Miniprotein binders against q56419. Designs and how they scored, part 152

Target 1, 326 residues: q56419
Amino acid sequence: MEGRTLEEVQEEVFKRHGVLVPKKELEDLAKALEEAGLLLTEKVEARLKEEEEKLKRERPMRLAGLSYPEGEREARAFLEAFRASYPGEGEEARVLLMPHLEPSRVPEVYGAALAALEKTPPPERIYLVGVAHRPLKEKAAALPVPFQTPFGPALPDLPALQALDALLPFELFNTPLAFREEHSLELPLFFLKGRFPEARVLPLLVARRSPELGEALKVVLRDFPGLLVLAVDLSHVGPRFGDTPLTRTLAEEARRRDLGFLERLAEGEPEAALAFLGANPTRIDGVEVVASLLPLLRERKGKVLAHRLDLEAPTLSAVGAGTLVL

## First folded at step 13 (miniprotein)

Design za67
Fold by ESMFold2-Fast, scan of step 13:
Structure za67 (fold): chain B 326 residues (1-326), chain A 107 residues (1-107)
Amino acid sequence: as target 1 above (326 residues)
Amino acid sequence: TEEERRFEELFIEAWELLFLGYQSGNPEILRQAIELFKEALEIAKRTGDPEREAAVLASLALAYYEWGDKEEARKYAREALRIAEEKGIEYVIEYARRLLERLERLG
């Protein structure tokens, strides 16, 4: 296309599909198919409008039967198997960092999160902060509706969400469609709802660093205390993420960066954790969430319970995952 | 038509699953996307729609590439290119050539 830069093309594809870790081959084909009228047709646009209206009532399960079982009994057995994958006892959490990648790839890391939740008194509400994989109209968003799970609906904490909205310089409930297919909320929520079935939730997505979100949350948490959960993945390395094939050296660098980041967070030094990563060359997706939530993480000490860099052998790529309690 | 509607449903669902599988890192979802693309391919072949056929073949090439199956990716990319060149489907020609070039560099 005349006058189009690579950045302009990537930005346009990002707006349509919301890929935060861009893969040029995936984005280029998706863009071409949209322009040809095969992927984003008038029928697709009409369907998305209808789905946006449905999201005003509830958020249905998308990953049931794909990443976790649909039935409550099977889901309970599945959750217990993840807990059994971690041999440790866990530790009480006021803040929990846990992954959002496919759970079957890092069962011991999700098991560590479950162990921490076993030691944590049931919260009245959970502030669940994930990473937007679709574009948001603002730097952050929330969806104030019940989220379906195999353990029943996770009900929104409407008073706390309204208090948060009132403190922000933007509309909090700004992009319902971003929540239609959002694994960074759905996958952690499966485990959180299984452990704390009575807790209400604040499902929050961060697309870009929002210091105003962290400042507002600090105020809201005083009046509406609860468990803060950062649902983030760590390093993304290898060809699937636009990098070189995974070598021992690259894997060791990814592990070093993941652990150095987590250890500094565990010392209550989130600015030091961000500074340690510098330009974030291994693409830790938790950076934008941590940068948004600085006021909630400072001077809060804790412990890294688990870490894994999971090899995706077919693509020679890897994703880091960890469990941190603060 | 009924088959055109079924193609559209399968193709769009396959692309949504491809994106979901890519983002979540779930290879089972990627496998399901490939299954749906293959069903869409059979419809495109039966209805004699070369643009839809080339588009599905290019999508299968990408899905196999994302799964790390370079041999299947090359096979589908070559077939997509053959049909696209014969029928003058420019965006598939450009895409398939770039993907084959990248697969060649990766070995």
Scores: ipSAE 0.600, ipTM 0.831, lowest interface PAE 1.8, mean pLDDT 88

Design za68
Fold by ESMFold2-Fast, scan of step 13:
Structure za68 (fold): chain B 326 residues (1-326), chain A 107 residues (1-107)
Amino acid sequence: as target 1 above (326 residues)
Amino acid sequence: TEEERRFEELFIEAWELLFLGYQSGNPEILRQAIELFKEALEIAKRTGDPEREAAVLASLALAYFELGDKEEARKYAREALRIAEEKGIEYVIEYARRLLERLERLG
């Protein structure tokens, strides 16, 4: 592959989502593509330029028909079914932590998030912070365009985005292509737009911890108040993520780490939550987001509404998901 | 040809979905990648391009491996190896043999 080393591609995939793509397999496949004449060439670069140009106007749906219904009526029924999957009541959220993995795998966790949104007064804007699954030119990025959903486009809050950009030591709108296939924004946004159709959005991605982002957001939120949403998954364990096949012990360790992390966040102690994880051996992908947003999370107490470690039986792997209100 | 252009488009799109499926942990996206690879495979077979055919078969083996379908992964890896050995496509030979060895160890 031109433009990046295979080591960089493998490291980014593993680091951001905990998915291990074997380096030698990637190398051998890339060489096979070279030999077959299927390399990243003028054709691919022209396509990337076309896609980047389209992203200056709007961000189209990528997972409609796969992770959620394309039609508005079907999408509303789908959303209500997820709410119904959670038997509890929500609590008002000023900060919401919710997952971004495939919703059908953890319907009760998304249902808990919907329950919290039900108790939350409609915000004028949503600060939606996801995890970059593709490289960013800077530690964080945003895309200031409408994001398409089955409920209509989620419109960007341009004044708030420009205020944020002005306070950062880097250009905020730095990597539009990273947003083309970004489920950590698209999947939570489906639920958020369905519940708060009038809210504008700041779609933000974090690739590496950016304390300057949290500091800038604290200032922007004073002038542009809104709902802060951390769209993060929890533990990633098993062979898909570089571990041995899932055992009862590994599953228990993952649950313990997920809940310990969330409980410390619920006490308003985000530094303690990060310290509890240490080296992050079960690959909670929310670490870089939480580390970036420390000023917004300190001294905010709340409740863990739901948690699940979802088993992917064919691969003997599992991914943790939770809903936390602060 | 138009079919060669269509093959390239399908193969690139399938690979993009393969990576998205890995990252999201969504088996439905992995299955979509597999369907696009299968469409590309039919074009490679019709156009008589064994190099492209071997590359698609190796990609299918990786996609099924990530999906957790070891039987299908083994099937496609063996077919990729057969064609690659017949045509002397060294990199596909190395890739397919290594994946088959790993599948054998994992049982």
Scores: ipSAE 0.000, ipTM 0.173, lowest interface PAE 18.2, mean pLDDT 83

Design za69
Fold by ESMFold2-Fast, scan of step 13:
Structure za69 (fold): chain B 326 residues (1-326), chain A 107 residues (1-107)
Amino acid sequence: as target 1 above (326 residues)
Amino acid sequence: TEEERRFEELFIEAWELLFLGYQSGNPEILRQAIELFKEALEIAKRTGDPEREAAVLASLALAYWELGDKEEARKYAREALRIAEEKGIEYVIEYARRLLERLERLG
């Protein structure tokens, strides 16, 4: 798996629990996991082929009954509760940065996003840009099918997606399976569809920096105007993410980096935001998204509406989340 | 004691499997973590260690949540919270309450 070696795991466990786990025991564990993986490979591959075929027609809900209610009535009440969790007023957004972290962990942050959407005129389409949590064949991808939600299907904007595809040096519709289990699109989409039920969607994933995506989107947005949504989480710190255990000092540093990043974006200075992270490095989710979308973020001033660093105490880990309107 | 060292060994191994299962998205690895946590839970109960018991129960709640088993997650989170509140184990109280709030909001 990425980001962790047996040596790093051993050192981290020793520091956290005061127990030195012998290397051989960790090696034996790794061998057992590899054997289990090999045994399941053929069944998993068959399943993935079936799922890829289904994804040619629609993208089903994966987190209904887990991260949000399955029924429409319950889903609307749930959405309203999130709005109520944010005591402030929103601001009109042409660009919205919102999280894709489990919503119940940061309800005020999602509430701030909902407040911004209340002040925003209904867009004809939403450019929803998330972060690929699985490999893509290209730097970015889209899936041109209806995405199911408790509020009905979010329909793809096929003309805008085709216009975007035509401007890119790679095939846009290149990795359907990456969309099967993708919370960075599904969780924001729940809130966006609940607020703008008639808006069509361009569901986009970024895996690596794609300046050509940002340039193409700038052209497409001129001809197909809409709301741009960056669905990104901020700092990822602690053992759950392959880091050292979270201390009070490290948590405060993560908060400062999150806010410094967001504030520079709010000033219309996305290059300064990226440079700030380079000088004060942290595992901020969405760096590749911001780097890809520079032409759409420059000289757009706005406001940070909310920020939280959410602690997961049993793992001494935390994830930052924020809402920014531009 | 020897049982305390055996608990630490199981808990550490289960926790690392939970982390690996989360990172890989592989439900079989998560199921393996659950079985090791259940073994660790049995030791914590036998040795009468409420902090270890509460920590394992909270870990089981997280593991079942990652599997998508909302009912088992709620069950283990409630039991972890009960023990943690009785013994004043603040980090487990905080975690279990937030997980239960999440499960309740999903209603």
Scores: ipSAE 0.000, ipTM 0.189, lowest interface PAE 12.5, mean pLDDT 82

Design za7
Fold by ESMFold2-Fast, scan of step 13:
Structure za7 (fold): chain B 326 residues (1-326), chain A 107 residues (1-107)
Amino acid sequence: as target 1 above (326 residues)
Amino acid sequence: TEEERRFEELFIEAWELLFLGYQSGNPEILRYAIELFKEALEIAKRTGDPEREAAVLASLALAYYELGDKEEARKYAREALRIAEEKGIEYVIEYARRLLERLERLG
């Protein structure tokens, strides 16, 4: 198109939820404010265009000072505290599944991921696959720029990203604005950059199942070997997510759902893992990532290092998080 | 116009943080959004804009609801409803009533 229409900008501002279905209260108020003209003006459009231009050069930190320290020294101490929260030893990872939930809520799960990274030889590059929390123009996207971290910029692997783009039936470098505020990349990247400061990164977002992405990645990984990281959260239950208040029964169902999913992935059976979730796979925001990456997950056996269902007492809700090495 | 621009900047940033806090599950991001909404609220009050004031109050109610602070959520929802009813701001009336009904069901 010539440029973004008002309706397209409005959609990006209010419908930045990717594969996770937002709570109706949040959607309803955002839509009402949009219709009242309070959330979208010509000034908002100009700011979004300016931000998109800046994203052609770098992706700045958004969660520094909120989810992790912005100073390098403090960030290193923070990372080591998370490692210390996990009492176990790691396992070498060729594929790592880790969460992107606020780290302070599940420190032992991020600690398990750090333990796995300690046992993993430093990769030349990391394929970091997160979940789009904003709409993408295509099923998946990447942003080929340095991502700022307290440990210095995580540099893009441009040759590998170009090879991936060439194999896809769509433009990979679509929707730069979707990367402006994307915790499913930023939070795992903090931990990955802290442990592998020299590794280049392919920052990838999945909004909808893309089997073509998995097939293309299988080819690219052969020519550009690296660590594959799936940054996904597990069960989302309770009123915060449009569900009934958490009970002991619902919490146990969520734990069984998460562990059954992870254990089937650990057996190298990702189709069985997806089937195990049954009719409600969208309650796990990583289902679209796993479904996209089937060719990379089949016949890879591994181990679940940690799992937690984090209970959010004030909202009577819970989010599942886990660390899996394959 | 300077104050109008500052209101827009704060309100949009607070809403982006509300979405981010909801998705990431970080209560400190929600608290930061609340602080930005409170700053926007003071501008709306100072400039005498009842629609902006009611919209910010409804947004604060939602932010506290997402944070799990039901009492603050009820307080802000009731205040949003009061101003919206007095000034005829229909979308805030509808929204605040539904949120208060939800809060009652949750207890």
Scores: ipSAE 0.563, ipTM 0.862, lowest interface PAE 1.8, mean pLDDT 87

Design za70
Fold by ESMFold2-Fast, scan of step 13:
Formats: structure tokens, C-alpha cells, sequence
Structure za70 (fold): chain B 326 residues (1-326), chain A 107 residues (1-107)
């Protein structure tokens, strides 16, 4: 008979698990799944409940064998190859901005991040702030479980996470399913764990601007000092991202937008960095993260170590990536 | 029924990998999604399910489109449309036509 609307299916799944099925150009497929006799909501619900239970114990690797090697020895050689791809020396980081897109596309940018980590004293903990690629029930979230890596599990800093949760006006440990498939945490974590195997981690996702998160983190960092990592990508341009096909002019504009943003952050002027993007059409992935962390970025001067706009000729699209030390 | 269950497992996993590959920008993940869709396609063909076959073909079209392989995307979109038109599967007809229109605009 007549099936449910895509909106109703998305709303039900979101309310129960904090996961949205595709709405844009993939709407018709959700309808096709429903009308092909697949009870999409029920089947997805059963699978998501199972995955949510697993996430109470650990966050397993999703990208092992795909974006990085599964075995520890191969993973170590892979990491060393990325470091070797960057010819420069790093700078000590108190705050590190690094990308989270597929590492093989921007090896020198990840290499620059590794160079900075080599110059940085081993932290007791890493505040790893990524971008939510799935909706969160609140503006931000954390998952307080071990995250598996080829170098062993990255253990959560439970006291620091609890201190953070206590200072926030919302439940920090929300939407665990958003962490199941989250490359903005998993890919940077691979590099961070390889360099600092003993560091505990605070895996944080930002979906919407949360000034209260930045204020709370400033307080927590005083009691629980550590390395702050912003795992964000820069410009997203072209048809793959719902934009016009890439031209020389658009690529040049994206490079200028990325570099203007990063240079203003390097001057300790994050509000100016955001204003610069607001004056130009914004397609930068990490805006909500930077806007949330203003109290941690103000008056901290640093250096842009690397930047690349990675071109996808087949899709006429590009993604910007950079490494910034503050 | 065993094959129906296997189809559903493959189809759901393929879509999760498609979105992960799309968001991360990793073409190997997109290729993995494509392999799972191809396995699902063989089940749909073997079990004689034209609606599932058309849905998988449309899914392969979007996966190849995201991979940047416009020719494979057109091939699968056209085959999805052919089956959908033959069987009167209106939602697949609309989807395949929209994807082909997008591919035309991009050249």
C-alpha cells in the first residue's frame, strides 16, 4: 500500500538514535527502499540499537584497511611515510589545527601536523575536536569509551570529560551513534595516537556553535592541561558539494579564502577569521568549531605550516586542508 | 528469504560506506560500497526482484557519480531507468531521470 513520507521516516530515526537518513538528492532512494518492501525504519532501528550497545564498551575502527593499515607495523610505516612527505620542521603546538579528509589526498598537510607533534612535548591528554557529520541531539557531544586504533586503544580521560560535562548546560554524552562512523575524529586520532601513544583523549564533536563549550573547555584545560586539536577541513567547492563546477577562478578564490582564514587565526584574531569568511561565501567545514572555541584561540599567535587545495578532476570539485600551530 | 536477508545486509552496509566515503573523500571506501552493491545486484537478479534490482542499479549510479566515474554512472542510471519504465516503478523512474539530468548539465 501507501508508504510513509521520507520526512516521517527521518524524524522517527532521528528522535530514537540521533541519525538522519539522506534528505537531499538521496531522498528518492529512501523512498525506493520503503517501496521495495523494506521496512526501512524497523530494519535501521534494529541495526542502530545493536551498534549503540557496542558503543557502550568501545568505539571500533571503521576506516582500518581503507584509509590506514590495520596492522600496527604497517600503520607505523604509513605514519612515517606521511611525516617524510613534509620537507619542513614543525613548531611546538599548544593548539593544532589539522584536517580530517582522506589523508592520502593531502599527505604533506598531515606530514606538517606530524612535524608539529614531533616538536610538541607529550601531553597527558588530547582534546580532539571534530565536526559532526551526523546530527547531534545537542550542540556538541562526546563519547567516553576507548577508541580503537592500530596502535592500541586511545583511552578516554574520564575525569576531564566529567569535569567538562559538569560545566555544560546540556548532556555532553549524547548521540553515541554519531561517533560510530565519524572520520573527523578517527583520521586525526590515527596520527595523534601514533605520535602520543600514552595520551588519553577527549573525543568531542561540534554540530552547532556552542560558546558555552569554549568557556567550559577553557576552565577544564586549566585543571587538566593538554593539547587542543581542531580537526577541521577548509573550503569545499564544486558539484560534489552542491556548488558550481570548479574553475581556475573558483580554485584561486578557495585558496585565498582558506589562507585568509588561517592567517587571521595565526594572528590570534579568530573573530576576524570568521568575519573574513562571512564577507565571502562560506563553505569551510570548521566554522562552527572555531566559533565555539573562541576563548581558546584569542591572542594565541602561531604559524601556518601547510595548505593545499586538493583537486578532484573527475568531479570538478576541491577540498582545502591546512595545518596551523598556535 | 536467506538471500533476501543477505540482500538487505549488503544494501544497508553499502549505503553506510557510500556516505562515509562521500564525507571523508576516500575513493577506496566508495569502491568498497560499489562492490557490496554489485553483490546485492547479483542477489536481486538471481531472485527475480525487479524493484530491488532497479534500486541497486540506481544506487550504483550515485556511487559511481560520487567516485567521479560519469560514464559508469550514466550506464547504471540508464539501466535502472529501463527496468523501472518496463515495470512501472515510478520512484526509480523519477530518481534515475533526475540523476541523468544532473549528469547532462555537468557534461
Amino acid sequence: as target 1 above (326 residues)
Amino acid sequence: TEEERRFEELFIEAWELLFLGYQSGNPEILRQAIELFKEALEIAKRTGDPEREAAVLASLAIAYYELGDKEEARKYAREALRIAEEKGIEYVIEYARRLLERLERLG
Scores: ipSAE 0.083, ipTM 0.608, lowest interface PAE 6.8, mean pLDDT 83

Design za71
Fold by ESMFold2-Fast, scan of step 13:
Structure za71 (fold): chain B 326 residues (1-326), chain A 107 residues (1-107)
Amino acid sequence: as target 1 above (326 residues)
Amino acid sequence: TEEERRFEELFIEAWELLFLGYQSGNPEILRQAIELFKEALEIAKRTGDPEREAAVLASLAVAYYELGDKEEARKYAREALRIAEEKGIEYVIEYARRLLERLERLG
C-alpha cells in the first residue's frame, strides 16, 4: 500500500483501464487528486483490496479447461500422456528445474520432469519457486493459502512458510494479488500435485534477485526438508519479446545459450551459468530466480534431461524450455 | 524426430523469406516462402500436430496477404482459425481473427 511508485500505479492503471498514462500527466493527476484530499493510489488500493478478498475465498484454476483438463480423471490421463511423450528414464531430483510455458508446446520437456518425479521419493513439501509476472512490493513473495487443482487442493506448509518469513528482512506475504493469475506456479503445480498428492507446498515468486531468500531457504530446508522446484523458462527470442525476428542463427544461438546455462547448473556452478549468459542474461526467464537461489545450487551436480526451443509461428518468436535435475 | 527437424528447418526458412519478402516487397521471395510453408504443412498433417498445422496455415494466410492474394489469404486464415478454435490454440485464434477482420475491411 505505502511506498508504491508512480511506475507501479501507471502499470495498474494500464492493466485495469487499457490506457498508458505518460509519467508527467500521471504526476499532474496525482497532485490534483491529493489537493482534493485523495491520492490516485487510493482508488487503485481500494480495487486491489477488493481483488484480495476474492482470492481469500475460491481459488479458481485459471488455466483449467485451457492448458489442462478440469476433471480429475481427464487430468490424470493428460498427465500420463505427457509422461509418455518422453522416451527416457528420469533421475532422482533434490532440485528440479522445469518450465512454466504452455505444456502442449513442449510435452516432452514436461514428460522429462514427470520422469524425474517418478524416480524421486515423495517429499513432505515442495518449495515451488516461480517468476513474478506482476510487480511485487518486495523482491519475493509467498501466499499461505490453498491452491485448487484437478487432483485436489495443494495445501500450504504453514510452519515452513512462517519459518521462512521469520528469517527474511521483509514481509514474505506482501503481494497476494500477484498470485491470482500466475502461470509460473499454476502450470508446474498441476504436474507436481498429480505426482505428489500428499505434499504441501510453499508457493514462492521472485521478482528481483534476493540473496537473502536463498540464504533463508537453505536454513528452512534443513528443518523442513523438501523438493525444491525452479519453475523457469529459458531463452525468449523474437519480436514478441522485444527482440529481432527469429532466424536460424538466432535460434541456434538461443539453443546454445540455453544448453550452456543448464549444463553449467548441472556441474554445480550456478555463478558460471549466470556468467555464461553474458551481457544480456535477462533473455532467459527466471535468471533472477537462479541468482536468488545460489546457496541451494552450488556444488549440486545433476543432469539435463530435456531441452526444446519452441517456435511461436505467427510472431517469428521462440521460447526455450528445459528439465534439469540436481 | 527427423520429420520434426525437417519441419523446423522449413518453417524457420519460410519465415525468414516471408519477412524479407515483406521488407523488400519482392513477390518472388514471398512465393518461395509460400512453397516452403506448404512443405511444412504436409509434415504437420502427416505427424498429426494440430498446433503446427494451424501455425503454418496462419503463416500461409500472412504470406498470401502480403502477396496481394486476398482470396487465398482468407481461405488459409479461416482454416487456421477452424483448427485453432477446435484445439484451443489461443495465439493462432487471435492472429487469424485479426487478419480476417482486416481482409473484410479491404473487401
Scores: ipSAE 0.000, ipTM 0.202, lowest interface PAE 14.5, mean pLDDT 79

Design za72
Fold by ESMFold2-Fast, scan of step 13:
Structure za72 (fold): chain B 326 residues (1-326), chain A 107 residues (1-107)
Amino acid sequence: as target 1 above (326 residues)
Amino acid sequence: TEEERRFEELFIEAWELLFLGYQSGNPEILRQAIELFKEALEIAKRTGDPEREAAVLASLAWAYYELGDKEEARKYAREALRIAEEKGIEYVIEYARRLLERLERLG
């Protein structure tokens, strides 16, 4: 909870559980933690400034040795094992939707993404759009530095990032610290860098829907063509996410919601995909990303390559994951 | 003090790992958060700080809950509540009671 306001803490809980927690309860807890000297001390502020300064030069690996191997040889074998977990052939992607959930939980879904990348000509750059799991000062953000991976650093496409920044009504490089602990970029990037080692990257986070981002990206992609990757998870259901225990019926409902959403995206109908989710759009992690990127998703037909609802038996909960090519 | 500084560093890092492990769905990251909370707990016990001890115990309870270890979650939540009620640590009382209610309903 480094350097966070009460509003930022409430927003984080909302994103995580898909429900608003009353501000007074969080305010009381945060105030008590501050009074106990457990939140936002002078030392924490100094450390945050130091970490922010380091992020001006590079983004280090956080999940190496945890979600993927640190060594290049081991990382290569790990990636190939994921490809082998998917029995099908891929399809060429102009736009790729893939998960950012822990890869070991949905190996064939990541395998499907790898199969699609195998059929896709190497792009000069990748527009990697993830979901902010930390508050952003604006609706979206980017970090224009090398991102370390076991396959070497993924270099930023500085001209394309600068072109994007110039078209936006807000500063794109607005929240460096949000990128320090961001698995929605790091986990997909591991697979993307392994397949396209020469591609430069635009690492983008969406916190809230930004139609301005989608409009700006449409312009930038014309001048700086590349692969667009939406790194999003699907349904979050069960007690772990503040919901009722998972039943067979609720699991089938979640699978239906996920597939209905993905199939409408595959028909080139992103507005219909959003409408299909109805009054509870926050239950699917990718809603704000899709809503931001509408101009890039309309009239692009494609195919759902894989879908899984990963069941977490100890918590009676589940997270949906899918691979879609457009 | 040096012990207070180390407690703060461990506690903050453990909470970052708790959020990261929960959001990514990686149980190994949750287990690492638990180990850092356990280190922080030993410091709180050595320094005789019941507020820090109760806060870490409540945090361990939540980490075990996210890991799906309901019995460990219940054990740590009850111990956190015992110390918090004894010492009048209101925020830990509220936090531990909410978790125990959740565990009773769905656990």
Scores: ipSAE 0.109, ipTM 0.617, lowest interface PAE 6.3, mean pLDDT 84

Design za73
Fold by ESMFold2-Fast, scan of step 13:
Structure za73 (fold): chain B 326 residues (1-326), chain A 107 residues (1-107)
Amino acid sequence: as target 1 above (326 residues)
Amino acid sequence: TEEERRFEELFIEAWELLFLGYQSGNPEILRQAIELFKEALEIAKRTGDPEREAAVLAALALAYYELGDKEEARKYAREALRIAEEKGIEYVIEYARRLLERLERLG
């Protein structure tokens, strides 16, 4: 990678911020294979350099045929099926919080997001903020290229991205490779592009809390208004995430923490939402995004449309997902 | 060789899918990783490369573990450990023993 093991980078992030990191078994094997020269060979480095050059032109689909259909017709039917999974009507969103977890696990939650998008006037641009699952050279990053989807390419809002870059104390376009495989952007983007095919996108990743990102975005949104989307998952509990096997009491605690976090955000109190989580013992990965975007979330009241804690019975683990409109 | 290049391509792609499947929570991606690891395993066996064979078996054990298939995880971890012990592949011995201990605690 860039002179650091996956274990070193992700343990550092977890210790600093309490965000989700890969399970120790995955980290241990990745480190051993890297040290054995099986994951970080000269050929792998050459391939990564070639992939980085390709990312200067476009970001190809990675999850097509895996998490969503490759064909446009199938993709449209897929969206309608997810919308149908949510029996309620949405509400207009100025800010939308939605998950990036595998959609088939929480169809009602994605359905709620689709319902909100149906009630939202088409934005000229979408500020799509996800969570970095690969190391970033800085606290946050963006990739200013078209992102391919089954509905055609989601085009970057270059003027807005350049305005954002100019206001930040670090280079915004700092880690192209982190975007090659990034489900926290790709999965929400699939749904967003299906509903708003004409909207330009600012694809943003947060690795660590960046208050300067939120301050800069507040300025940019004034000149370049659009829909703000926080693509974040909630609690991560159980052995798959370095925790004890899921019990009824742990599941209840995860639900309580997810809902308490979302409800405080819905009251326009993002600092209270962060304080409520304390040490973030159930590993809500949205914490770093919310902490970065405080100026955009304060005093915006809204509604929690859906929440689910999805059980992975084979692993005795669970992941929380929710839809919140502000 | 061409077989070495094919192994490397399969192994790296399978590892990327394993990581992506773990992070996204999509078990179908984990199953795709498993199929690519199995293809890589066949190459390692045919080329008589015990280090690559043990590494792939350890990766298969992890993939099944992440999928929640404890029995397949044990099967592949035990086979990885057997080959690693025969050939003195220390990092696989350490990893496979740790994973087997983890699987025992989950039993």
Scores: ipSAE 0.445, ipTM 0.789, lowest interface PAE 2.8, mean pLDDT 88

Design za74
Fold by ESMFold2-Fast, scan of step 13:
Structure za74 (fold): chain B 326 residues (1-326), chain A 107 residues (1-107)
Amino acid sequence: as target 1 above (326 residues)
Amino acid sequence: TEEERRFEELFIEAWELLFLGYQSGNPEILRQAIELFKEALEIAKRTGDPEREAAVLAGLALAYYELGDKEEARKYAREALRIAEEKGIEYVIEYARRLLERLERLG
C-alpha cells in the first residue's frame, strides 16, 4: 500500500517505543480491528485524498500554538528570546546543521543557529533538508507549495525545485502526505523564515540514503546558490528509544558520540563522521541525510557552536542536539 | 453511523499526534493526543464497543507512558488488558502485557 494506514502508524509507534511486535500478532490485530469496523480503508483513503488535495495549494502550520506562537508579533518576541538564550557570537554559514526537536527543550542550541544566521548574508533561497518521519515512495521528496509560518508564507523556489527534479532518477514530488505533519521541516523553518523573510525555500525530506540527491544538489546549488540547512537531531538514548535506562556513563558516551560526529563534519570529513558512528553505536536520525549529502559536505571546514544532550528524567531518556556551521 | 465515523477519525488523529509528539519530544502534542483518545473512549463506552474501547485504552497507556506518567500508563494498560482478555483480542493482550512489564522494570 502507498498511503499511511492505521496499521502502519501503530507499528511505527510500537517499534520506536521499543516494543518488538511479531508480524503475525500485528496481522491478528489488523483482522480484529477490521472486524470491529476500526480499520476502515475507504474512510482512511477518503481522508488522505482530501488532505492530499489541500496540500496541492499550501502546507498549513501544524505546531502553531504548541511549539511556537501563532501571531507574528508574539512569534518575533519568541524568536528573539531564543537568540538571547545563546551568549556567544555566531559564524557565517554556507551550510548550517541545526536540530528539529522541540525548541523549548534546547533553547541555547536554537539560539546558536540564530546567531549563525545573524552573521550570514540573506540567501536568495534555503535548501532545507529534514528527515522523513513517515514513509516516502522514493528515497527523498519535496513539496512545491507555500509553507505557512507566523511570519507569512515561505514560498517555494519553483525553478530550483524543477531543476532538481529533472536531475533525479525519480519523481521528486512523490509523497505530499509525508509533509502534512513533519516537524523536521516546520520547526527549523520557523526560525529560518523569521531571520530571512524574503528567502524562498526548497523543503526536502530524506527517508533513505540517496547519493543521487547529493550529486543533483551539488549541480543545482552551482546554478541556484543558497544556504544549505540540515535539520538533524543527534543521539536518541534510553527506554523511549528502545535502549537501556540512561545512566551518567551512557549520557557521557552519547555526548562523546554526538561531538565526535559533529567535529568530524566540522573538519570537512563527512565519511569519517559516518565511520565514527559505525564504530560507536548510535541512534542518530540524520545519518541518512549526511550520507545523502556527502558531495556538499566534503572539504568544508567549520565550527560546532553548541551541543546539548537534553535529559528527560521521567523516561530516563535523552536526545542530543547541536548547531554546526560549515 | 456518524458516531462510528467520529470514533475512527478521532482514533486515527490521536495516533498521528501520539507519533508526532513522541518524535518531536513535545509533551503538549502528547496531551492533545490524550484528549482525542479520551473523546474516542467516551464514544466507545457509549456505543458499547469493547473492541474499540480496548484499542483506545492501549493508546492512552502508550501516550501516558511517553509523557512519563507511569501511574496513568499502568491504569490504562491494566484496563486495556482486562477488556482484551475478556474479548480475546490477542494483540492488545500482548501489547498491554509488554508495556506493563516495561513499566515494572523502570520502577
Scores: ipSAE 0.416, ipTM 0.748, lowest interface PAE 3.0, mean pLDDT 84

